# Designs tried in a protein design chat: VHH binders against q96fz2. Part 64

Target 1, 269 residues: q96fz2
Amino acid sequence: CGRTSCHLPRDVLTRACAYQDRRGQQRLPEWRDPDKYCPSYNKSPQSNSPVLLSRLHFEKDADSSERIIAPMRWGLVPSWFKESDPSKLQFNTTNCRSDTVMEKRSFKVPLGKGRRCVVLADGFYEWQRCQGTNQRQPYFIYFPQIKTEKSGSIGAADSPENWEKVWDNWRLLTMAGIFDCWEPPEGGDVLYSYTIITVDSCKGLSDIHHRMPAILDGEEAVSKWLDFGEVSTQEALKLIHPTENITFHAVSSVVNNSRNNTPECLAPV

## First folded at step 5 (VHH)

Design u52 (framework vhh_8pnl_2)
Fold by ESMFold2-Fast, scan of step 5:
Structure u52 (fold): chain B 269 residues (1-269), chain A 120 residues (1-120)
Amino acid sequence: as target 1 above (269 residues)
Amino acid sequence: QGQLVESGGGLVQPGGSLRLSCADAGFTFSDYDMAWYRQAPGKERELVARIYSGGSTNYADFVKGRFTISRDNAKSTLYLQMNSLKPEDTAMYYCARGYTLSYGSPFDYWGQGTRVTVSA
């Protein structure tokens, strides 16, 4: 996973993240650095994306089931990184393989500190490799969406008008992530950055790409992944597996250029 | 595209039992998180029990050990088995569905509810 869409305005995104705390009360996540959130149909590595994490990471005595939403840099910078410029990191930390996550220092150290997060997106993009050609077909991949009286089913044959109405009740994609905190050696603000855990693709996606993000399907999985105060690393890792509850459609090559940030990026071809 | 319809409420003596049902004619029932809420006159609506699409359950402390939430995905029906009923359980009971990460209410509230009265 190397490209996502997260275009919702901040207030709409916040409401889409409504949740239930351990006491059964409905809540909205509290924002940190809301001004750093930049909606986009075409988010690439090194840009900021909204992430859910436990309030306990910021407040010593907080209920670990309460949630913060914060923009974080895509591309994990390990806390032990000693250079002044994070872009000089010699390995790609955009994604983290589930099968080797406990073997890589960059990921096992923050994971051991409970630095689990949920990466939010409208959906993600993957490029299908076509054998015998250098051409690649991009696809937008997302949770199946609940039907409404106005929009009905969404498909490639549906009108643009019907497609636009689905954002009012869009179910956000919730991907398992690991984050870390890096303090610049020469001073400055702490950098929060994340990686997306990847697994083998499910049967439904196998014709598009051989890997997929680890998707946390439903509130139970999201709650357990975030709650590092009550759920151990070992138990949380049991949530990391391929998901069949996913859908997709082909999109135009407009998405290929990360500078393109319009609804055309995710519109069905 | 379907309405949730609650049923099974009634008048019962303290210590009695009732089974509430919530029927959904939709094809997507198995994709929803489902919940039972209740509201007594002059009080705010409160969560009673929740069942996730994956089957795990969550209960309010005041009903633990007395109420059981369950679902039948083949019949698109949600249930609430209520045992050892108390006068404090007297309320209108509402069935809700939704994804907790959806816009607006974390749950959609459907139908007219079903009334439960526990006679003092």
Scores: ipSAE 0.000, ipTM 0.200, lowest interface PAE 15.0, mean pLDDT 82

Design u53 (framework vhh_8pnl_2)
Fold by ESMFold2-Fast, scan of step 5:
Structure u53 (fold): chain B 269 residues (1-269), chain A 120 residues (1-120)
Amino acid sequence: as target 1 above (269 residues)
Amino acid sequence: QGQLVESGGGLVQPGGSLRLSCADAGFTFSDYDMAWYRQAPGKERELVARIYSGGSTNYADFVKGRFTISRDNAKSTLYLQMNSLKPEDTAMYYCAAGYTLSYGSPFNYWGQGTRVTVSA
């Protein structure tokens, strides 16, 4: 996973993240650095994306089931990185393979510190290779969505008017991430950055791409992944596996250029 | 869950040297960022030096060139070599370990401190 859509206005995104804490109290996540949130239909590595993480990461003695929402840089910069410019990191940390996460220092160390987050998106994009050409077919991949009319779920065959209405009740894709905190050697603000954990593709996606993000399907999985105060690393890693509860449709080549940021990027072709 | 125990403080004359040690008992030392802070009577704690789990270091301007922070992961021990000590360096020195936070406490674990007095 190397491209996502996260275009909802801040207020709509916040409401889509409503949750219950351990006491069963209904809550909205509290924003950190909300001005850094930049909605886009076409987010690439090195851009900021909103993530959920436990309030306990920021406040001593906070209830670890309470959630913060914060923009973080996509592309994990390890806390031990010694150079002054994080863009000069020599290796790709956009994704973290589930099978080697406990073997790679860049991921094992923050994971051991409980630095688990849930990466939010409308959905993600993958490019299917076409044999005999350099042409690739892009697809938008997302959770199944419920139609406003209460008949079936929204699909590629629906009219553009029906797609415009769906965003008010969109079920956000929730991907398992690991984050780290990096302090510039010359001083300045702490950089928060994340990676998306990847797994083998499910059967439904295997013809599009051989890998997929580790998707946390439902509030129980999201809650356990975030709650590093009560859920150990070993228990949390049991949540990391492929899921079949996903849908997709082909999109136009407009999405190929990351500078294109319009609804056409995710519209069915 | 670990404990941090500082040692090496004492009374020294201006221009003298001291080496502080902070021994860790009970957590994986090599995975944590470590720091030395100090607190003079009636003042807030201030950062003296920080060493990241990977070995990179930061120093407060007032100790640059005089103090050196180092760590020995095999011995689970943090050090602060203090040279050219000044009366202004008189303080309680604290060892800190843990996760860097943007707000709240920058570290999760603290030692009890070791006293450094610089006077004739």
Scores: ipSAE 0.000, ipTM 0.122, lowest interface PAE 17.9, mean pLDDT 82

Design u54 (framework vhh_8pnl_2)
Fold by OpenDDE, second read of step 6:
Structure u54 (fold): chain B 269 residues (1-269), chain A 120 residues (1-120)
Amino acid sequence: as target 1 above (269 residues)
Amino acid sequence: QGQLVESGGGLVQPGGSLRLSCADAGFTFDDYDMAWYRQAPGKERELVARIYTGGSTNYADFVKGRFTISRDNAKSTLYLQMNSLKPEDTAMYYCAKGYTLRSGSPFDYWGQGTRVTVSA
């Protein structure tokens, strides 16, 4: 996975991430560093994207089922990295293969510390290789969405009370990630960065691309992945597998340029 | 809930200019795509111009370079500079705020509108 879309406004994104804690209480995730969030239809590595993580990572004795939403840098920078510029990292940390996650120190160490996150996106992009041509067809891949037939009354200033009804609740794609914290040698703010765990593609996607993000499908999977206080690394890793619960459509070549940030990126062709 | 408030409408002669403003008091303005719509008497509401969070703009065919949509994120304000106005531009102009991943209308929030009348 080398390209995602995450363009929802912060307020919409927050509501879309509503959850129940272990006590059954309905909650919204709290933002950390909300100013670092920039909506985009075309997110590339090294950009910031919002992730969910356990509150326990920030607060001692916090309920580990509580969630924080925070923009993090795509491309994991290991805590041991000693260079002043993260761009000098010589190996690609955009993705972590599920089969080798425990073999690579850059991923194993933070994972062992419970640094699991859920990367949020509208969906992700993949390019299908066309047989006989050097041309690649891009696809936007996402969770199936439930079409709520909103009755046509366009006109009335939807009262705050009807906001829940107006919300075409786009179901966000939830991808399993590992994050790490890096302290710059020269001082400054701690950098939070993440990698997306990848798996072999499901059958439905296999004709497009052979690899896919590890998608956490459903609240239980998301909760277990995030809750490093109660769920061991071994148990969490059982959640990492391909899923068939995805849909996709072909999009234009507009997305090929990472600088393009318009709805045309994810619009069906 | 963020209220969109339009201003700047009025009576203008053909060939004249107006600048419409839309102030957003509610939500994070910079996270949303914005648009101007208009509705003439007896006609359907139609898109005039859009500006995305990334700064890209789209205009209706009838605009033909006469109008410019812009935004000031620091002020949470949307603008529509209208030049070379024609009688056919007479309408109620609405500010809209939204995001793309919706079924149906791309915009979720609407202002009350500002009236533009172009008359000799």
Scores: ipSAE 0.731, ipTM 0.877, lowest interface PAE 0.5, mean pLDDT 91
Fold by ESMFold2-Fast, scan of step 5:
Structure u54 (fold): chain B 269 residues (1-269), chain A 120 residues (1-120)
Amino acid sequence: as target 1 above (269 residues)
Amino acid sequence: QGQLVESGGGLVQPGGSLRLSCADAGFTFDDYDMAWYRQAPGKERELVARIYTGGSTNYADFVKGRFTISRDNAKSTLYLQMNSLKPEDTAMYYCAKGYTLRSGSPFDYWGQGTRVTVSA
């Protein structure tokens, strides 16, 4: 997973993240640095994306079931990194393999500190290798969406009015992530950055790509992954597995260039 | 554009009332804690009243029972109802917007201020 869409306006995104705390109270996640949220149909590594994390990370004695939403840099910079420029990190931390997460220092250490987050997206993109050519076919991959009488579906949307309706009740993709906090040695703000955990692709995606993000399907899985105050690392890792509850459609090559940021990036071809 | 704009200040006699308003032209007013601060000439800026996103409030001891803070999320507006005004309430009143969980700063955004003068 190396490319996502997260284009919802901040208020729509916030409402899409409505949740219940441990007491059953309805809540919206509390924003940190909301002005750093940049909606886009085409998010690449090193850009900021919104993540959910437990309030307990920021506030001593906070209820660990309460949620913060914050933009974080995609591409985990370990807390122990000593160089002045994070882009000079010797290895790629865009993704973290589930099978080796407890063996890699960059991921094991923040995971041991409870630094679990849920990465939010409309969906993600993958490029299928095509037999007999050097061309790759991009696909947009996302949760199945509920169709109502007052809303369209992404596959049925053929006008601006229909597109506006599909996003009002869009079910965001919720991917398991690990984050870390890095203090620049030359001073400046603490950098929060994340990696997306990856698993073997499910049967439905195996013809597109051999890997997929670890998707947290439903509020129970999301709550358990975030709640580092009540759920141990070992218990949380049981949530990390392939899912079949996913759908996709082919998209145009417009998405290939990460500078292209239009609805055409995810429109069906 | 995101900007906090205070209004409702003025000259009032001791025992009088004023209602201050703070309009937020930006988005996500609902996601922020809001506060009223004041600063008298030659003094530090001090917290008058705070209202959290969930609607709970707290007040400085010197205004308890006299001032009421409220918010209207539909209008993206913060209010301060000031009753039984005293000469000691004379100050510039500032609207502030921020997060409870933000380290190092109580509030991230400030308005220009509105002047309140309590004098015979």
Scores: ipSAE 0.000, ipTM 0.101, lowest interface PAE 17.6, mean pLDDT 83

Design u55 (framework vhh_8pnl_2)
Fold by ESMFold2-Fast, scan of step 5:
Structure u55 (fold): chain B 269 residues (1-269), chain A 120 residues (1-120)
Amino acid sequence: as target 1 above (269 residues)
Amino acid sequence: QGQLVESGGGLVQPGGSLRLSCADAGFTFSDYYMAWYRQAPGKERELVARIYSGGSTNYADFVKGRFTISRDNAKSTLYLQMNSLKPEDTAMYYCAKGYTLSSGRPFDYWGQGTRVTVSA
């Protein structure tokens, strides 16, 4: 997973993240640095994406079931990184394999500190190798959406008016992530960055790509992944597995160039 | 610690008002999560109000409706407007700034505090 869409306006995104805390109280996540949120139909590594994380990461003795939403850089920069430029990191930390997460220092250390987050997206993109051509076919991959009288499916929306209605009740993709905190050696602002945990593709996606992000399907899984105050690392890792509860459609090559940031990026071909 | 300087504290009678200021000598003030905490004698430090870089706020229940947190990014200054002050508001008030990501250390920077005394 190396490309996502997360285009919802901040207020729509916030409402889409409505949740219940441990006491059953209905809540919206509290924002940190909301002005750093940059909606896009075409998010690549090194850009910022919104993530959910436990309030307990920021406030001593906070209720660990309460959630913060914050933009973080995609591409985990380990706290021990000694260079001044994070882009000079020798290895790719865009994704973290589930099978080696407890073996790699870059991921094991923050995971041991409870630095689990849920990465939010409209969906993600993958490129299918097409036999007999030099082109790869991109697909937009997302949770099945509930069809309502007011909001149609993305595949049924023909006009901008219909597209707007689709997003009002869109179920965001919730991917398991690990984040870390890096202090520049020369001083300056702390950098928050994340990686997306990956698993083997489910049967439904195997013809598109051999790997998929670890998707947390439903509020129970999301709550347990985030709640590092009550859920141990070992228990949380039991949530990391492929899911079949996913759908997709082919999209045009417009998405190939990460500079393209329009609805055409995820429109069905 | 030396980057944040609180001011505006003092002695005031019940029902009075005070405006606290916190000046940040550093650059990038607009990028940081800011908060006011207080600590009364013999008690633990508690959150009073917080404000995100974009201006969103939240308040402790015991000050909601009486205190207003605000920031001026152009002046790199955080404010706390305190109205209808009560004797139980007596405490040292601390400015906090940061991007800390652990329950043991919620902020990178703390001021030295400014004393607020509310007495009859």
Scores: ipSAE 0.000, ipTM 0.126, lowest interface PAE 17.6, mean pLDDT 82

Design u56 (framework vhh_8pnl_2)
Fold by ESMFold2-Fast, scan of step 5:
Structure u56 (fold): chain B 269 residues (1-269), chain A 120 residues (1-120)
Amino acid sequence: as target 1 above (269 residues)
Amino acid sequence: QGQLVESGGGLVQPGGSLRLSCADAGFTFSDYHMAWYRQAPGKERELVARIYSGGTTNYADFVKGRFTISRDNAKSTLYLQMNSLKPEDTAMYYCAKGYVLSKGSPFDYWGQGTRVTVSA
């Protein structure tokens, strides 16, 4: 997973993240650094994306079931990184393979500290290699959505107007992530950065790409992944597996250039 | 939070009208999306109409032109005006509120329902 869409205005995104705490109270996540959130139809590595994480990471003795939403840099910078410029990191930490997560120091150390987060997106993009040609076909991949007017799922044949209406009640894609905290040697703000855990693709996506993000399907999975105060690393890793509860449609090549930030990036073609 | 209380259901003849109300005792009614669902005997609960916090409305195809959803934020009340009622509209009608308000969401709050019967 190397490209996402996360375009909802901050207030709409916040409402889409409504959740229940351990007491069963409906809550909205509390923002950290909301000014760093930049909505886009075309998010690439090194940009900031919103993630959910436990309040306990910021407040001693906080209820670990309460959630913070914060923008974090995509591309994990390990806490032990010694250079002054994160762009000089020699390893690509955009994604973390589920099968080697406990073998790689960059991921094992923050995971051992409970630094689990849920990466939010409208959906993600993948490029299908086409047999007999050098061109790749991009797809937008997302949770099945309910369509209010028909009580059914939204599809590729639907008009752009119907796609705009659905954003008010869009089910955000919730991907399992690991984050770390890096203190710049030259001083300044602590950098929070994340990686997306990847798994083998499900049957439905195997013709598009051989890997997919580890998707946390439903609030029980999201809650367990975030709650590092009650859920051990071993138990949390049981949530990391492919899912079939996903849909997709082909999109135009407009999305190929990460500087293009328009609804055309995810419009069906 | 708050508790949803539906009213206005009853027995009506085909072609008749009913107005359902749903009162929310909680704060921040204006921040929530609201919906009417129904469940006929032996069938799954289905969405009838939705009104977003911003006022935009959406309707199931089977009620378009006959039903009107509206809200009064000052009174924290949701309404469903049902015209040209058919026997097929016979169901228990439920009020729902939520920030997400989507199928399968555990965050939707539900009322206890009000019964609508359309028959001679």
Scores: ipSAE 0.000, ipTM 0.127, lowest interface PAE 17.8, mean pLDDT 84

Design u57 (framework vhh_8pnl_2)
Fold by ESMFold2-Fast, scan of step 5:
Structure u57 (fold): chain B 269 residues (1-269), chain A 120 residues (1-120)
Amino acid sequence: as target 1 above (269 residues)
Amino acid sequence: QGQLVESGGGLVQPGGSLRLSCADAGFTFSDYNMAWYRQAPGKERELVARIYTGGSTNYADFVKGRFTISRDNAKSTLYLQMNSLKPEDTAMYYCAKGYILRGGSPFDYWGQGTRVTVSA
């Protein structure tokens, strides 16, 4: 997984993340560094994306089931990284293979500290290798969406207004991530950065790409992944597997250039 | 374009059969994957069956062996043959047409639905 869309305005995104804590109390996640959130239809590695993580990471004795939402850099910078410039990290930490998470120091160490997060997106993009075409075909991949309006109110080639209404009750994609905290050797702000755990693709995605992000399908899975105070690393890793509960559609080549940031990036073709 | 019209729903006794049809008045039926979804009272909309442009099919576990999806490109019509109907099959059935169909894309064309009631 190397490209996502996360375009919802901050207030809409926050409401989309409404949840219940362990005691059944309705809550919205509390923001950290909200000004660093940059909505985009076309997010690439090294940009910031919003993630959910347990409040207990920031507050002593906090209820571990309470959630913070924070923008983090995509591309995990290990806490032990020696250089002054994190962009100079020698290896790619955009994704973390589920089968080797316990073998690689960059991921094993933060995972052992309970540094689990849920990466939020409208959906993600993958490029299908050519089969009777001259170029790779991009697809936008996302959760099936609940339809609350009458079926006759939805039309694919309808209008920009109907397209905008799609987002009113959008179910965000929730991907399992690992984050770490890096303190610059020369001083400065602590950098929070994350990686997305990847698994073998499900049957439905196998013709598009051989790998997929580890998707946490539903609030129970999301809660258990985040709650490092009550759920051990061993138990949390049981949540990491392919899912069939996804849908997709082909999109235009506009998305190929990461500088393009318009609704055209995810519009069906 | 992409107006889909479902028909064939009705009231049927448990163990009975119904055949649903979905007519596409649009120009592009043969170019798109087709699917049947259903929504039971108080439940979310769920995929029942899908058929790809090449004729391959997928079925939800709860209808395997009882329902058959098929398409007639010459008539621009999608069908769902429902056998051994159960009270649990009671729902509004929706026809969907899309470039890629997996699990309820909001960007697919949708019909208005046809009601199926299974009761004694």
Scores: ipSAE 0.000, ipTM 0.125, lowest interface PAE 18.0, mean pLDDT 83

Design u58 (framework vhh_8pnl_2)
Fold by ESMFold2-Fast, scan of step 5:
Order: structure tokens, then C-alpha cells, then sequence
Structure u58 (fold): chain B 269 residues (1-269), chain A 120 residues (1-120)
């Protein structure tokens, strides 16, 4: 997973993240650095994306089931990184393989500190390699959606105008992430950055790509992944597996250029 | 986004009680932290009590055990119950709300204040 859409206005995104804490109290996540949230239909590595994380990461003695929403840099910069410029990191931390997460120092260390987050997106993009050509077909991949006017799911047959209306009740894709905090050696604000955990692709996506993000399907999985105060690393890792509860449709080549940031990027072709 | 309107201030004798209210016309009342600040004559504005979106509270040492902050999300209203009032509590009391935990954020919103005078 190397490209996502996360275009919802801040207030719509916040409401889409409504949740219940451990005591059953209805809540919305509290923002950190909301001015750094930049909605886009075409988010690439090194850009900021919103993530959910436990309030306990920021506030001593907070209820670990309470949630913060914060924009973080996509591409994990380890806390031990000694150079002044994060772009000089010699290896790609956009994704973290589930099978080697406990073997890689860059991921094992923050995971041991409970630095788990849920990466939010409308959906993600993948490029299908076509045999006999160098051209790739992009697809937009997302949770099945429920139409409010009909009992049926939203599909590729819907017009772009109908797609705009569904965003008010869109079910956000919730991907398992690991984050870290890096302090610039020459001073400045702490950099929060994340990686998306990846797993083997499910049967439904196997013809598009061989890997997929580790998707946390439903509030039980999301709450357990975030709650590092009550859920151990070992227990949380049991949530990391492929899911079949996913849908997709082909999109135009407009999405190929990460500078294109329009609804056409995710519209069905 | 909403306007904050404080009420409940007034003149009270030492040892008395007052309950301040802050009404928020904003839609997203329950996703903000809410706080009471005060500013005494000739002093800087200081935090009295804060209640986070999750319901956790933080109190200044000088009011612990005497003041209680609470919120009613259904009514979009913040409260401060002030007991055992002292002359030193005399100040303008301000309601504030914000998204971030960082002080001085441009997303922090303030009311116009309500005056509390504790005098014999």
C-alpha cells in the first residue's frame, strides 16, 4: 500500500470516527495539530495522513481507550535516526511486513513502546500488472458501503454525482499502523511518522496485487489495536491478518500522477 | 466555531458557593476539551480547570478539593461548581474550548468572561 485517498473535510472525518470508550461513553476523537490535516484524493508517502492513537501516548494517567486523531508523516522515521534530514533514511518505511515486524529494529522498538495507530483513508490504490504490456491498471479498494436510500451496497455503476453524496456516511478504511517519534538533533518540533503493516493479499484481491494492508475490520479490532494500556503486543498482533471484507473498482490513469488531486482519481471507469 | 457565553458570576461572601455555566452554540461541543481560566486584577490569565473530550479532568493546585468541572454534552454546556470561595478567587472567569493539547493554538476559542467577586 503506497497510495491512498483521504479527502473528507475535517468535521466529516471526525464524525466518521465516532466511538465508545471502555466505559461505554460515546465520544469523538480529539484533534492534535488539526491545521496539518490536508484532504486529498491522492496521498503518497512522505505526505501527512490522519491516524487514530490512544490518548495515553500524550497524557499521563489518561484512559487508554480514549482516542486522539493526529496527522502524521507517512514513512516511519525511527527515534534512533541520527541524521538531520529524515529524507536521508536509507531504507523505505512506507510499509512494514507482518512476518518480519518483530525482526526489524525500526518497527520492533516502537511496537514494544505500544506505538500502535490506526491509519485512516477513504480507501487505497493498487496497480494491477497486465501480462504482455508495461501498462498497469489502477484500482480503488475500500470497505463495502451501505446506501442510505437503498439497502444495497455502493458499486462501480454509480455516477460521480452519487459518489459525492455517499461521503456523508462513508465507512473509512482502518489500517493497522506503527508510529514513532523522532526529535530533530538540531532542535524543532518532534516528528510523528507511521508505517502501514502489510499482509498477504486475500483471495478477492489476489488478481490485483500480492500484498494488502492489514485492515482492522470493525470497532472491536480497532479498539484492541489502539489500547496499548490493556492489550499487549502479542495479543494485538493476533489482529494482523488478511480480510475478505473489501471491494474495489477500476479507475482512470489520472491517479498515476500523485499531483492530481480531484474526484476523478477514484471515480469508476 | 460556536460562540461561548458564560453566566453565573456575581458577588459572594467568603466561604460561599457559585456555579458558573458556559453555553456553546457549536455543533461539535463533545469533541473539544473545555476549560475555565481566570484573570485577577493585575495578574496573568491562569488555568483553573480543564475537562477533556474523554471526560478526564485537570485542576490547578489552588482549587483542588474546592472546585468541580463538569460538562453536559447533550446541552452543550460546561459547568464550574465553586465551593469554599476565598477573596483570592476574585477574578474574571473565562470559558475556553480547543481541539489541541498545545496552549495558544489558533483553534482555541474564548468567551467574554463572567465576573466573580468574593468579599465580605
Amino acid sequence: as target 1 above (269 residues)
Amino acid sequence: QGQLVESGGGLVQPGGSLRLSCADAGFTFDDYWMAWYRQAPGKERELVARIYSGGSTNYADFVKGRFTISRDNAKSTLYLQMNSLKPEDTAMYYCAKGYTLKSGSPFDYWGQGTRVTVSA
Scores: ipSAE 0.000, ipTM 0.118, lowest interface PAE 18.9, mean pLDDT 83

Design u59 (framework vhh_8pnl_2)
Fold by ESMFold2-Fast, scan of step 5:
Structure u59 (fold): chain B 269 residues (1-269), chain A 120 residues (1-120)
Amino acid sequence: as target 1 above (269 residues)
Amino acid sequence: QGQLVESGGGLVQPGGSLRLSCADAGFTFSDYDMAWYRQAPGKERELVARIYQGGSTNYADFVKGRFTISRDNAKSTLYLQMNSLKPEDTAMYYCAKGYRLSTGSPFQYWGQGTRVTVSA
């Protein structure tokens, strides 16, 4: 997974993340650094994306089932990284393979500290290799959506007003992530950065790409992944597997250039 | 959408003053950049004033020195203080909420508008 869409305005995104804590109390996640959230139809590695994580990461005695939403840099910078510029990291930490997560120091150490997060997106993009050409066909991949009379479909939206209706009840894609905290050696703000855990593609996606993000399907899976105060690393890793509960459609080559940030990036062709 | 409600418009004589208010019934007002736009009959909407989440402001040249934009995050309300009003200020005034505020942006949330008429 190397490209996502996360374009919802902050209030819509926050409402889409409504949840129940361990006591059954209805809640919205509390924001950290909201000014760093930049909605986009075309998010690439090194940009910031919103993630959910446990409040207990920030408050010593907090209820570990309570959630914070924070923008984090896509591309995990390990806490031990010694250079001044994170872009000089010599290996790609955009994704973390589920089968080697406990073998790689960059991922094993933060995972052992309970640094699990849920990466939020409208959906993600993958490029299908086509026979006899160097061109690839992009697809937008997302949870099946519940259609209501107030909600439109992406393919049927013909005006900005109809596009807003599509997104009011959109079910966000919830991907399992690992984050770390890096302190610049020359001083400055702590950098929070994440990686997306990847698994083998499900049968439904195998013709598009051989890998997919580890998707946490439903609130029970999301809650257990986030709750590092009550759920051990071993138990949390049982949530990491392919899912068939996913849908997709082909999109235009407009999405290929990460500078393009328009609804055309995810519109069906 | 439907959460922003403008008020304070009316009929005023040239040289008069009005204060517009925009109440956000939502719970995330402090998270957004806010702006006032206006649209005269037969014209496109134009930006009048913008206030960023951090409090810095930006004004169209045609209102600079006459209008002041401000926000009250505790009350989830945006204001536009309009002084030295001119007939050419006659328009429907719209409150807008979003991260990137520009005319025609599909990501902006809009109020229903409040009418300002400047006439003798």
Scores: ipSAE 0.000, ipTM 0.102, lowest interface PAE 20.2, mean pLDDT 83

